Miniprotein binders against o77086r1339to1564. Designs and how they scored, part 12

Target 1, 226 residues: o77086r1339to1564
Amino acid sequence: KSLEIAEQMTLLDAELFTKIEIPEVLLFAKDQCEEKSPNLNKFTEHFNKMSYWARSKILRLQDAKEREKHVNKFIKIMKHLRKMNNYNSYLALLSALDSGPIRRLEWQKGITEEVRSFCALIDSSSSFRAYRQALAETNPPCIPYIGLILQDLTFVHVGNQDYLSKGVINFSKRWQQYNIIDNMKRFKKCAYPFRRNERIIRFFDNFKDFMGEEEMWQISEKIKPR

## First folded at step 7 (miniprotein)

Design m16M
Fold by ESMFold2-Fast, scan of step 7:
Structure m16M (fold): chain B 226 residues (1-226), chain A 103 residues (1-103)
Amino acid sequence: as target 1 above (226 residues)
Amino acid sequence: SPELILKFLLEIAKLMIRYARELIEKARELAEKGDLESAIEKLKEAIEILEFAIEWAKLALEIAEETGDEELKREAEELIKEAEKLIEEAKRLIEELKRELEK
């Protein structure tokens, strides 16, 4: 069931997100070294595995009707994730459905329109205004998209000096870092009240059969030649 | 408020020092189990984190000096000294473990 799947995905995301230490995030923003940010890296790897698993699951289906059925199931899962404020898994699945190999295949107009409407949330225009507005209106519990948090912290670190001039401290840089970190701490405080299903959690914690980028394009082109 | 930023900088420096202490403890555990190379790598990570903590604490020290906050100035100075002491401890341990590896 789509609801139960979304709930279990969210419990796993919450566990991984809560383990992220603030020093890991700041160190990654400073030098982008994954080795110094183990919990952050695990959370990021989980996002990527989820996305590639979904793409592979769709592309491995040889029957067009079965592919459409699975895409609709992913859409139902995404709707539940969005309602429970799990932006991380929501965007991971959206990344799969809006990937080149998947998007180019023939889908019913309804599916294409739904995916396009979901993409409005992560439109990069005006510095991701739509996502930032949605997140600002969101009450905990919530799992934010860590990628944008890291991007913002890196931008603040690289784009601003510690001093405006000799002896004059740049308070703006540190205030921006404070606000980003304070929001992360706020989201980490609230737990989701869902009941655990260890079978489903273990599945998502240990899925491993997925295709690489090039293989996905090859299979996509076999399904629908150019 | 300069005081809020000052407290924030000190909070982050403390978190980094705590994180580095955990890495040093993990390094000791690895060394005890005979994994000297992994222990040395954890100690190197700890030193980098402590150096980063000192950067944050030094900025906090400068703000405390400008605002005349003697209590937070003392806290910043104590954090810098604590981090420097831990860096020297980690460096000594690295040299000890390197000597063990050569045996």
Scores: ipSAE 0.288, ipTM 0.687, lowest interface PAE 3.4, mean pLDDT 85

Design m18K
Fold by ESMFold2-Fast, scan of step 7:
Structure m18K (fold): chain B 226 residues (1-226), chain A 103 residues (1-103)
Amino acid sequence: as target 1 above (226 residues)
Amino acid sequence: SPELILKFLLEIAELLIKYARELIEKARELAEKGDLESAIEKLKEAIEILEFAIEWAKLALEIAEETGDEELKREAEELIKEAEKLIEEAKRLIEELKRELEK
């Protein structure tokens, strides 16, 4: 069931997110070095694996009706993730449904419209304004989109010097870092009250295989030739 | 507020020091298992993290001196000394492990 799947995804995401220590995101922002940020790397890798797993699952289906059925199942899971404030897995699945190989297959109008409405949340052309507003109104428990946290911390670090001039501390830089870190700490404190299903959790913690980008395009082209 | 930022800088310096301590302990475990090269790499990572912690603590020290907060000034000085001591410990361990590799 879609609800149970979304709950188990969220428990796994919460566990991985909670393991990320504040030093890891600051060290990553400082030098982009993954070696000093192992829990952060696990969390970002999980996001990417989830996205590629979903794309592969859809593209491997031979029958158009089965593909639509599975896309609708993913949409149901995404709706549950959004209600749970799991932006991370929500965006991982959205990135799969809005990927080139998937999007080009011309889905039913209802599916296309729902995916388009989901994409409005993460429109990067407006500096993620809709997402930032949604997140600001969100009460814990919540799993935020880690990609934007890392982007914001990196931009603050590289775009701002420690001093405005000799002996004049740049408080704006530190205030921005404070706000990002404090918000992350706030979300890390609250646990989700779901019951664990170890079988489902182990599945999502161990994606066995998925197609690479080129293979996905090849299969997409076979399903719907240009 | 300068006070909020000062406390934030000290908190981050303390978290970075704690994170580096855990890496040093991880390095000791790797060395005991015979993985000397990985242990040395973890110790080098710990030193870089401790140097980063000192940057945060020194900025906190500067703010504490400007605001006349003697307690937080002392706290910043203690964090800097603790990090420097850990850097020296990690360097000593690296040299010990390098000598073992050369045997």
Scores: ipSAE 0.751, ipTM 0.910, lowest interface PAE 0.9, mean pLDDT 89

Design m19F
Fold by ESMFold2-Fast, scan of step 7:
Structure m19F (fold): chain B 226 residues (1-226), chain A 103 residues (1-103)
Amino acid sequence: as target 1 above (226 residues)
Amino acid sequence: SPELILKFLLEIAKLLIRFARELIEKARELAEKGDLESAIEKLKEAIEILEFAIEWAKLALEIAEETGDEELKREAEELIKEAEKLIEEAKRLIEELKRELEK
């Protein structure tokens, strides 16, 4: 069932997210180096694997009705993820449904409209206003989108000097870092009260059956030439 | 808010030092298993993390001096010394492992 799948995805995301230490996000923001951020890298890699796995599952189905059936299953899972404040897996699946190889297949109007409505949450207009507002109103437990946290920390690091002038400390830089880190700590505070299903968790903890981008485009163009 | 920022900077410096200590211990384990090159790379990463920790602790020290907070000033000074000692320890280990690689 879609609900149970979403719950197990969320338990795994929560475990990976909780293992991320504050030093890792600060070190990544400083030099973009993955070697110093192992738990962050595992969490980010899991997001990417989830996205590519979903794309591959859809594209491997040659029957149009079976593809629509699976897309609708992903949409149901996404609705449950959104309700339980798992923005990480929600956005991973959204990135799959809104990917070029999938989007170009010109799905039924209902599916296209539903995916478009989901994209409104991650509209980059006004520096991701819609997402930031949703997140600000969210009570823990919650798995936020780590990509935006990393972008914010990197922007603060690049856009601000440690000193405003010789001997004058830039308190604004450190205050911005404090707010970002404090918000992240807030979301790490509360656990999800779901019961574990080890079979489902092991499946999502071991993605190894997915296509590369070039293969996805080739399959997409075989399904719909041009 | 200067007091809040001061405590935040000290917290981050402490977390970075702890993170580097764990990395040094992982490097020791790699060396014992015979993976000397990976151990050296982990020690180099620990040094960079410790240097970053010193940057945070030095900013905390400057704020503590300006605000006259003698207790947090001492804490910042102790964190700088701890990080410097760990850097020297990691450098000594790197040189020792390099000599083992050359035999």
Scores: ipSAE 0.540, ipTM 0.843, lowest interface PAE 2.0, mean pLDDT 87

Design m19W
Fold by ESMFold2-Fast, scan of step 7:
Structure m19W (fold): chain B 226 residues (1-226), chain A 103 residues (1-103)
Amino acid sequence: as target 1 above (226 residues)
Amino acid sequence: SPELILKFLLEIAKLLIRWARELIEKARELAEKGDLESAIEKLKEAIEILEFAIEWAKLALEIAEETGDEELKREAEELIKEAEKLIEEAKRLIEELKRELEK
């Protein structure tokens, strides 16, 4: 049921992403204040909750064989998410599998190689070149990684003044903002054609049972002492 | 093209003004429920968003003036006036709610 799970995750991500209004990302780039951008904040909080839920799910399993089965299930879900161009949930799950408490447990070779290959996409070298190239080749529908959009808009805002000098408008700043926003609109335009499973969607929209960072490290160290 | 950027700036100003209007309506709903503190906070957020809208509209006005686009110039001027009027309205409402809160 990994395909159905990935489809329902994608429908929820698409709903949250579509609700983000363009002014919210521009205001956030200006002020860095999450409270003023409610739909953006909900989308980024969902990313974090997904990541922490996945980590907690794995660490709570007492049997090593069961932990490996669940990691393989997450890997299968991630493959479906990548094929659907859902970078948001794909990266949320990747951040879980590549987190310190999980990664240190030294998984079987197949798992380690698979996760390493997934990390190639989000390699930060050359300003996230691999990710930017993948995104440029992606046809909608798509859910991009909002973190990079926010970073780019923030860099444009702080790195460029509205005027080059008194009375001379800096058109370069506005062209860069236009291009980032236009690309975001392109991805918001197309809907995913999946049928809703409300039970699965409600589960992902309402999960709250996850461990804090300190608890995760404590459990990780009990499983494999440092 | 200057026209494309001009239309972009006006689009963003309009979206910000619409968002601020929604916040002002939310503030009125909160005030009716007796949540005056939350209502005041929403009105303060609306004012900040409207000030941001004016920044975008003023840039659009300058470009329209330089390119001689009288239609988009008038649109920019109308958006600035609308946002300024909404800021005045929100400020008046904040003062009314503060007086109510102190009772």
Scores: ipSAE 0.455, ipTM 0.787, lowest interface PAE 2.4, mean pLDDT 87

Design m22L
Fold by ESMFold2-Fast, scan of step 7:
Structure m22L (fold): chain B 226 residues (1-226), chain A 103 residues (1-103)
Amino acid sequence: as target 1 above (226 residues)
Amino acid sequence: SPELILKFLLEIAKLLIRYARLLIEKARELAEKGDLESAIEKLKEAIEILEFAIEWAKLALEIAEETGDEELKREAEELIKEAEKLIEEAKRLIEELKRELEK
């Protein structure tokens, strides 16, 4: 069941990712305005909703054994997502399991060790070196982590001037933009050979029931007071 | 590498112009349905995107002039001209829709 769930999540991610137009990521990098980037917004909203849905699912369980069972289910799904090169949903679920409200609860040693191991991939120290290396070694089909693409484009746009001096074009800025966009275009050729399960896809395409950050902390502290 | 970057800049300018054209089409569709305020909003967004496209095309023009690539220079000039015409079209549509709102 975990495999089928991961496959359907990946089909939906691929569909949403493919719909993103290159202008949308450049416009977002330029002014951070969501209004001009509707497909990008749908994709990033889906990432956030996935993360918050997973957190809410775990926190709403009143029994510790049931919480552990669901965390193990998410870990199994994550392992399948990683094998499929779906970094986006993999990181969405990882962000849920490594969130403050979830991480602070007492888990079996094995669970804690696995989540900690997964976090090595997205360690922001050394500018996400581990993730960048993994991505460079990955062949399509692949769904990259959109957050880093947006961060890199924004950094290049804001942190570099168009000209190094009067009349001297900053080619380094343009080359950096080219490489980021070219890599994104390469991955937009994602074509996963999975059979669609419309029931599962519809579920993930319309998340409606999840808690906000404040409520999550309140429930976490109620489960394990300090 | 300058030729690769030149082609890249032209590609982005073309994609931005196409994106803006779709917003202008969406604005016309909204206006036909009577949603004049949303139509004006989409036209204003299209103008901003076209101005951004002109920035990319102008940089491409500068590189084409320096490298002496007459073909890509002409392409850059045509993209700037196309974007400027679309900006004028969008501005005219905004004024027409504003007049309808006042009726």
Scores: ipSAE 0.717, ipTM 0.898, lowest interface PAE 1.1, mean pLDDT 88

Design m22R
Fold by ESMFold2-Fast, scan of step 7:
Structure m22R (fold): chain B 226 residues (1-226), chain A 103 residues (1-103)
Amino acid sequence: as target 1 above (226 residues)
Amino acid sequence: SPELILKFLLEIAKLLIRYARRLIEKARELAEKGDLESAIEKLKEAIEILEFAIEWAKLALEIAEETGDEELKREAEELIKEAEKLIEEAKRLIEELKRELEK
């Protein structure tokens, strides 16, 4: 059930993540343009589609008890994703549950407490210290949050000169790039040992029929007025 | 260590050159299908990527010269020459496609 769903999501994430070439992340850091980074763009687009699909799934349910049942199912899937070090899909689902249209609805105390607990991992205080510590303690296989990798590479590239002065190489810039890239390579080389379920994979590889942000707010306000 | 960074810079230059080669190949495919404007844009992308590769390779060359690593110095020089040759090839293709577009 939830475990198999999480495993199949992770296999798809791993395939998309592995297809991202190192040049793509470096070119994105240099230009901040997705044009030259097609596999990277597909991976980040998949994150967004996953988030929007989960929000739409919850908001389209007319019965409050059915909405609560689906949120609990997402929470169970997230617990499995966290255990298998799939930070990408874990954060995609968390971004859905912690989105404005979803968060403002009246949920049972247990649900609210669990979501709040999950949000501690992505607290942006001290440059995402909690997430960085968790990732540093994580052994492959692992799918990291690509957004932070891109942010770090962009900061290093834009914020640092190649030379400290004429003829003096800025080794700090290159060492920082090396560490980020080497860590990414480390996560890319280890495969997950799960059996494929093509039906589930095809479902997640083809997200259609989800709401836009404005529609989500309208439906949320209809469920809980004012 | 300087040697670790030197090897890293060379590896990135190689990856960027290979990436640019694939863009040049895609540009040729687009041109064969009659999509000349898209082909020109892919060639322009390839040139930018190759120029970026040369930046990495030139830094590697400087480190190799300072550390006295003749083998990696030679590799850096070869990568710079390869990238420069591909840039000239891409520029020639762009001019050919521009002339075809005007007809």
Scores: ipSAE 0.635, ipTM 0.872, lowest interface PAE 1.4, mean pLDDT 88

Design m22Y
Fold by ESMFold2-Fast, scan of step 7:
Order: structure tokens, then sequence, then C-alpha cells
Structure m22Y (fold): chain B 226 residues (1-226), chain A 103 residues (1-103)
């Protein structure tokens, strides 16, 4: 039922993403202040909770076979998320599987190869070329990775002056902002045609009892001592 | 093109002003419920957003002046004036709420 889970995750992501106002994103890029960007903050917080929930789910399993079974389930969910262009939740789960506490446990070669292939999409070399190419070829509906949007807008804002010199406007800065915002607007326009499963949505909308990073490392080291 | 960027800057200024108006309305609602401290914080947020809107509108004004686009120049000037008026309104409301809070 990996498909249904991925669909419900995508509906929730779409709701949170659509609520984000363009002003919130620009204000965050300007001063990094979460208080002025409540919907944006809720969306990014959901990304982090998803990642930490997945890590905790795996680490709490005492049996190695059960851990491998759950990792394979997450991989199946990720394949569905990628197919439906939900980059945000796809990367949230990838960040969990590629986290230190999880990665160090040395999974079966098949699992390691799958995760490695997923990581190729977010390789930061050449300014995330692989991800940017994939996104450019993506037709709506789509949920882009909000982290890169925020990074790009912040970089453009901080790294570029409004004027190149006295009285000379920096058009390159505004053209870059235009392209980022226009792309975001394009993805916000189209809705996913999935039927809601309120039980599953409620679960993901209310994550509880996930571990902190320190606890994750302690449990990881208990499973596989150094 | 310069015209496309000019229209983009004006659209962002309008969105920021609209968002600030929303925050001012929320501040009024909070004040009516007796939450004066939260109301003042929302008004301060609105002022910062309006100042940011003025930055975008001023850049649009510069481009419109350089390209000779009188219509978009006038739109930029109107947005700056609107934002400045809203900042003054928000500042007056903050002072009123501060006086109420001191009682």
Amino acid sequence: as target 1 above (226 residues)
Amino acid sequence: SPELILKFLLEIAKLLIRYARYLIEKARELAEKGDLESAIEKLKEAIEILEFAIEWAKLALEIAEETGDEELKREAEELIKEAEKLIEEAKRLIEELKRELEK
C-alpha cells in the first residue's frame, strides 16, 4: 500500500505548499525570519518531521530483518513519490535513509545501490545540475524541493546588489528572482487528482514521538558498535 | 526584457502590500479580542513588509523612468504612496494600542 501512502503524503504536501504566499518566501530570503513566514515554516517543519519520523521508525525496530523490510517499504514509497513529481517528500525520505545513523548500519547491496542512485538526483556538484534538469523537464502537478528554492532566492538576494554601480540597475538579480518565482507559481497552479484518506493524512499531519539526533546515534551504535 | 522585469517588480510590490493589509486586519481583530500585545506585533510585521514593498516599487520606478514608461512609472509612484500611507496608519494604531496597554 506504498502507492496510497505516497498519494496521501503528496496531498498533504500540496495543501501546505499551496498555502505558501510568495511574500513569505521573499521575506525569508531577505532576513531568514521564520516568524514572518508562517505557512513556509509549517511546510519546511513538515519536511523535517517526515525525515525524523522515518529515521525513528527504522531505528526503533529491534530485528535486523524488520529494519530491512521497512527500509524497502520506504524505497517503494520514494519511487511512487518520484513518479508523481513530489520532490519534497522524496528528498525528506532520502535525507532519512542517507542520514549517518541509518547509512552506517551497512545494508544489503541492493538497498545501498538504490539509495546511491537516489542521491545522484541531489548531488550538489555543478550547483545541483541533476535536480535542476529533472525539474525543468517536469510537467505539473509537481511539488518542488522548497530547500533549493529558498537557497536560490537567499543567494540571489544576499549575493547581488540592487545596483551594479550608482544609477546602474542590476537586471540579472531581478531576472533570476523572476524565474524562481514564476516556476513556483507554475507548480502551485495544478492540483493532484487523488482521493483523500483522512486516516492516513491525519497520521502524517500529526507526527509524534520521534527521536532526537543524539538518541538516534546512540541506538545506531548499539545496533552496530564501532 | 526590461518591461517584463518592471511588471514583475510591481506585481511583487502589490503582493507585499496586500499581505501587509491582511496583517493589519488581523491586528485589528486581535485588538478587539483584547490581545493588544499580539496586535502590536502584527502591526510591526506589517510595517516591515510595507518597507520591503517600497524597496521593490522604488526599483520599478527607476526602471520606468529610464525606459520612459509613464504608465508603469505612475503605478510605481502610487504603490509607494499607498505603502507609506499604510505605514503611517499602522504606526498610529500601534501608539493607540500602547496607550491602551498602559492603562
Scores: ipSAE 0.310, ipTM 0.713, lowest interface PAE 3.2, mean pLDDT 86

Design m26Y
Fold by ESMFold2-Fast, scan of step 7:
Structure m26Y (fold): chain B 226 residues (1-226), chain A 103 residues (1-103)
Amino acid sequence: as target 1 above (226 residues)
Amino acid sequence: SPELILKFLLEIAKLLIRYARELIEYARELAEKGDLESAIEKLKEAIEILEFAIEWAKLALEIAEETGDEELKREAEELIKEAEKLIEEAKRLIEELKRELEK
């Protein structure tokens, strides 16, 4: 069942990712403005809603054994997402399991170690070397982590002038932009060959009732006092 | 490769112009439905996007001139003109909608 859930999450992510137009990522990199990038914003909102939904689902469980059971179910879903190269939903669920309100609760040693091993992929040391290596070795179909694409485009835009000197074009700036965008276009071309389950897709497309940050901390502290 | 970068710059300018054109069309739909304030905001966004497109097209024009590629030079000039025309159209529409809103 975990496999089917991961497949449906991936179909929805693929649809949202494919709708993102190249102008949107360039405009966001230039201005950091959401109004000009509606499909990008929807994709990013979906990432955040997925993360908050997972946190809320775990925190609402009164029984410690039920909480561990659900965490293990999320771990199984994450393993399937990683195998099908859905880095975006993989990282959304990882951000939930590694969030303060969840991480501070006492888990089985195995769960804690497994989550820590997942965090190695997105370690920011050496400019996200581990993630970049994994992505470079990944063949489409793939849904990359949009946050790093946006960060890279922003750094290229801010850190490079259009000209090296008067009348001398900075080709390095445009070459870097070309490589980032060309890579994104390659991933957008490929489709996942999964059968749609509209019931599951509708659920993830319309998240209902998740907690805010402050409420999650309050409930976490009730479960495990300081 | 100057030729690869030239083609890339032109591609991005075209995509930005298309994106702005769709935003202008959306603004017209909003105005038709009576949402004049949102229409004006979308037209202002389209103008900013078109100005960005002109930046990409002008750099492409410079490379095309230096490499002697008359075909791509012509394409860059046409994209700049198209974007400038759309900016003027959007500005005129903003003024028209502002007058309507005052009523």
Scores: ipSAE 0.707, ipTM 0.900, lowest interface PAE 1.2, mean pLDDT 89

Design m42R
Fold by ESMFold2-Fast, scan of step 7:
Structure m42R (fold): chain B 226 residues (1-226), chain A 103 residues (1-103)
Amino acid sequence: as target 1 above (226 residues)
Amino acid sequence: SPELILKFLLEIAKLLIRYARELIEKARELAEKGDLESAIERLKDAIEILEFAIEWAKLALEIAEETGDEELKREAEELIKEAEKLIEEAKRLIEELKRELEK
């Protein structure tokens, strides 16, 4: 069942990702505004809702054994997402399990070790070297982490002048933009060969049952005071 | 590889122009439904996007001129002209809708 859930999450992520137009990521990089980038905004909102839903699901469970059971289910889903190159939902669930309210709770040693090993992929040291290496070795179909694409495009846009000096075009800026956009296009063109389960897709497309940050901390502290 | 960068800049300019054109069409639909304020906002967005497209096309034009690529130079000039026409069309529509709002 964990495999089917991961497949359906991936089909929904793929639909949202392929709807993103190249102009949207460039306009966002230029202005840092969401108004001109509706499909991009929907995709990033879905990532955040997924993360908050997972945190809420775990924190609402009254029994410690039930919490561990659900965390193990999320870990199984994450392993399937990683194998099918869905970095987007993989990182959304990882951000939930590694969030303050969740991480501070008492978990079995095995769970803590697995989550820590997953965090190695998103280690921000050396400008996300581990993630960039994994992505470079990945063949489509793939759903990359959009946050890093936006960060890279923004840094290239604001950090580089169009000209190095009067009349001397900065080709380095354009090569960097080309490489980022070309990789995005490469990942957008390949479809996942999974069968749709509309019940599961509708569930993930209609997230509305999750807690805010303050409520999560309050419940976490109630479960494990200190 | 100035040719590859030239083609890339022109591709982006074309995509931005197409994106802006779709926003102008969406603005017309909003106006027909009576949502004049949203229509004006979409047209203003389209103008900003077209101005951005012109930036990409102008850089392509400069590279084409320096490399002597007459075909890509011509394409860059046509894209700039198309974007400028669409900006004027959007500005005209904004003034038209503003007059309707005043009624």
Scores: ipSAE 0.748, ipTM 0.911, lowest interface PAE 1.0, mean pLDDT 88

Design m49L
Fold by ESMFold2-Fast, scan of step 7:
Structure m49L (fold): chain B 226 residues (1-226), chain A 103 residues (1-103)
Amino acid sequence: as target 1 above (226 residues)
Amino acid sequence: SPELILKFLLEIAKLLIRYARELIEKARELAEKGDLESAIEKLKEAIELLEFAIEWAKLALEIAEETGDEELKREAEELIKEAEKLIEEAKRLIEELKRELEK
């Protein structure tokens, strides 16, 4: 059941997200070193593993009809994730469906159009305007996209000095940091009221047996030669 | 609001110091288990966080001095002193562990 799967994904995401401490995101924004931010690293690794798992699951299927069936199941899961404000897993699955090895395969027009419409939410060419608007209108509980939080904190840190000139404090820098961190705290305060299914949670908390990028391209090209 | 930013800077300095204390505690546990190399790395990470905390607290101190907030000025001074003390402690531990490692 797609709904239950989305709920369990969200409980795991919420647990991992809540464990991230503010010092970790600030330290990462300062030096970009993942090893010094263990809970942040676990959360971002989970995002990447989810994406690679979904790609691998689709590419391992030899039958075109089975591949289409699984893509439709992922789309259904994504719709549930979006409704419950889990942008993290929603974007992880979207990154899988819009990945080169998957996107280049022949899909039914309906599938291609639906994935394209989902991509509008994360269009980076407009500084993530659509996503920022959606997030601003979102009431907790919510799992935001951590990548944008890290990018914003990094840009504020790198692009702004602590002082505008000698003796003149740059309050704009600190106000921007305050707003980003305050929003993160706001999303961490509310818990999802879903009932736990430990079997499903353990599955998603222990991803293994997924293909690397090179293998995925090789399989994609075997399915549909260039 | 300068007062809101001042309180925010102090809050972040406190969070960084607390996180650094947890790393120092973790380093002591690693050292007791005989993992001296990992313990030294955790202590170095703690020093980096404490230096970062001092940056936030010093900016808070400057704002408190300009606004005449004696209470928050004192809090900023205490946080800087606490972080400096912890840096000294961590450096002593690193030297002790390095001596054990060389022997």
Scores: ipSAE 0.522, ipTM 0.826, lowest interface PAE 2.1, mean pLDDT 88

Design m49M
Fold by ESMFold2-Fast, scan of step 7:
Structure m49M (fold): chain B 226 residues (1-226), chain A 103 residues (1-103)
Amino acid sequence: as target 1 above (226 residues)
Amino acid sequence: SPELILKFLLEIAKLLIRYARELIEKARELAEKGDLESAIEKLKEAIEMLEFAIEWAKLALEIAEETGDEELKREAEELIKEAEKLIEEAKRLIEELKRELEK
């Protein structure tokens, strides 16, 4: 029931994304302090937990065929997430499948090729051109990748002074901030029309049992020795 | 374009002030339940948000002066004054809570 799972993940992402206030992302861009941006932190933590949960779920399986089946289930969920414009959870799962501990394992050729094709969306060449183009062509409802929004706001803040010189305002800095924030506001206004399945939502809102990075590498190396 | 940026700066200043007001109210609630340390922390966060709001409002003020928009200039001045008053309020509350906490 990959479709239903993707829908429920998207409802949870939309709820968390909508709670993020513009002051939080601007303050984070300025000082990088997570404690002062609670809704932003919760949304970012959810992205990371989703990624680590997926990695842990795959690595805990003893049988190679079972690991392959689970990776294929994640791929199917990702295809649904992409179609419903949930870039956030799509990229969270992609970051799991493309993580070192997972990527280094022996996968069927089809799986490896499919994951590589998904990575084209996050190709950093030309300042993430592929992702930015996809997002620009996307009509709401949509959950964008918060990591790039934060990166862009941080780069605008760090790379641009408020004034070009004494008494000369840097309008380019403010125009860039306007565009980023306006796009975020545009996506926050539209709701997804999916029916809630509270059991599935509660699972994704409260999963905590996942491995740390060191443990994941140790398990990966036991499955496929260096 | 300059008009859109001016309105954007004012909107952000308003959002930052509103966020700070919510932090001050949260601090008052924490103090009422006896969590003085968390209350002081929220008030310090509110002051940071208000100082940030003043930065945005001051840039808006400069643009309004350059464009001759007297209405938006007045709005920027009012936002700066509002934020300054809230900073004073938060500082007084911090001092009050610190006295209580030290005991």
Scores: ipSAE 0.524, ipTM 0.826, lowest interface PAE 2.1, mean pLDDT 87

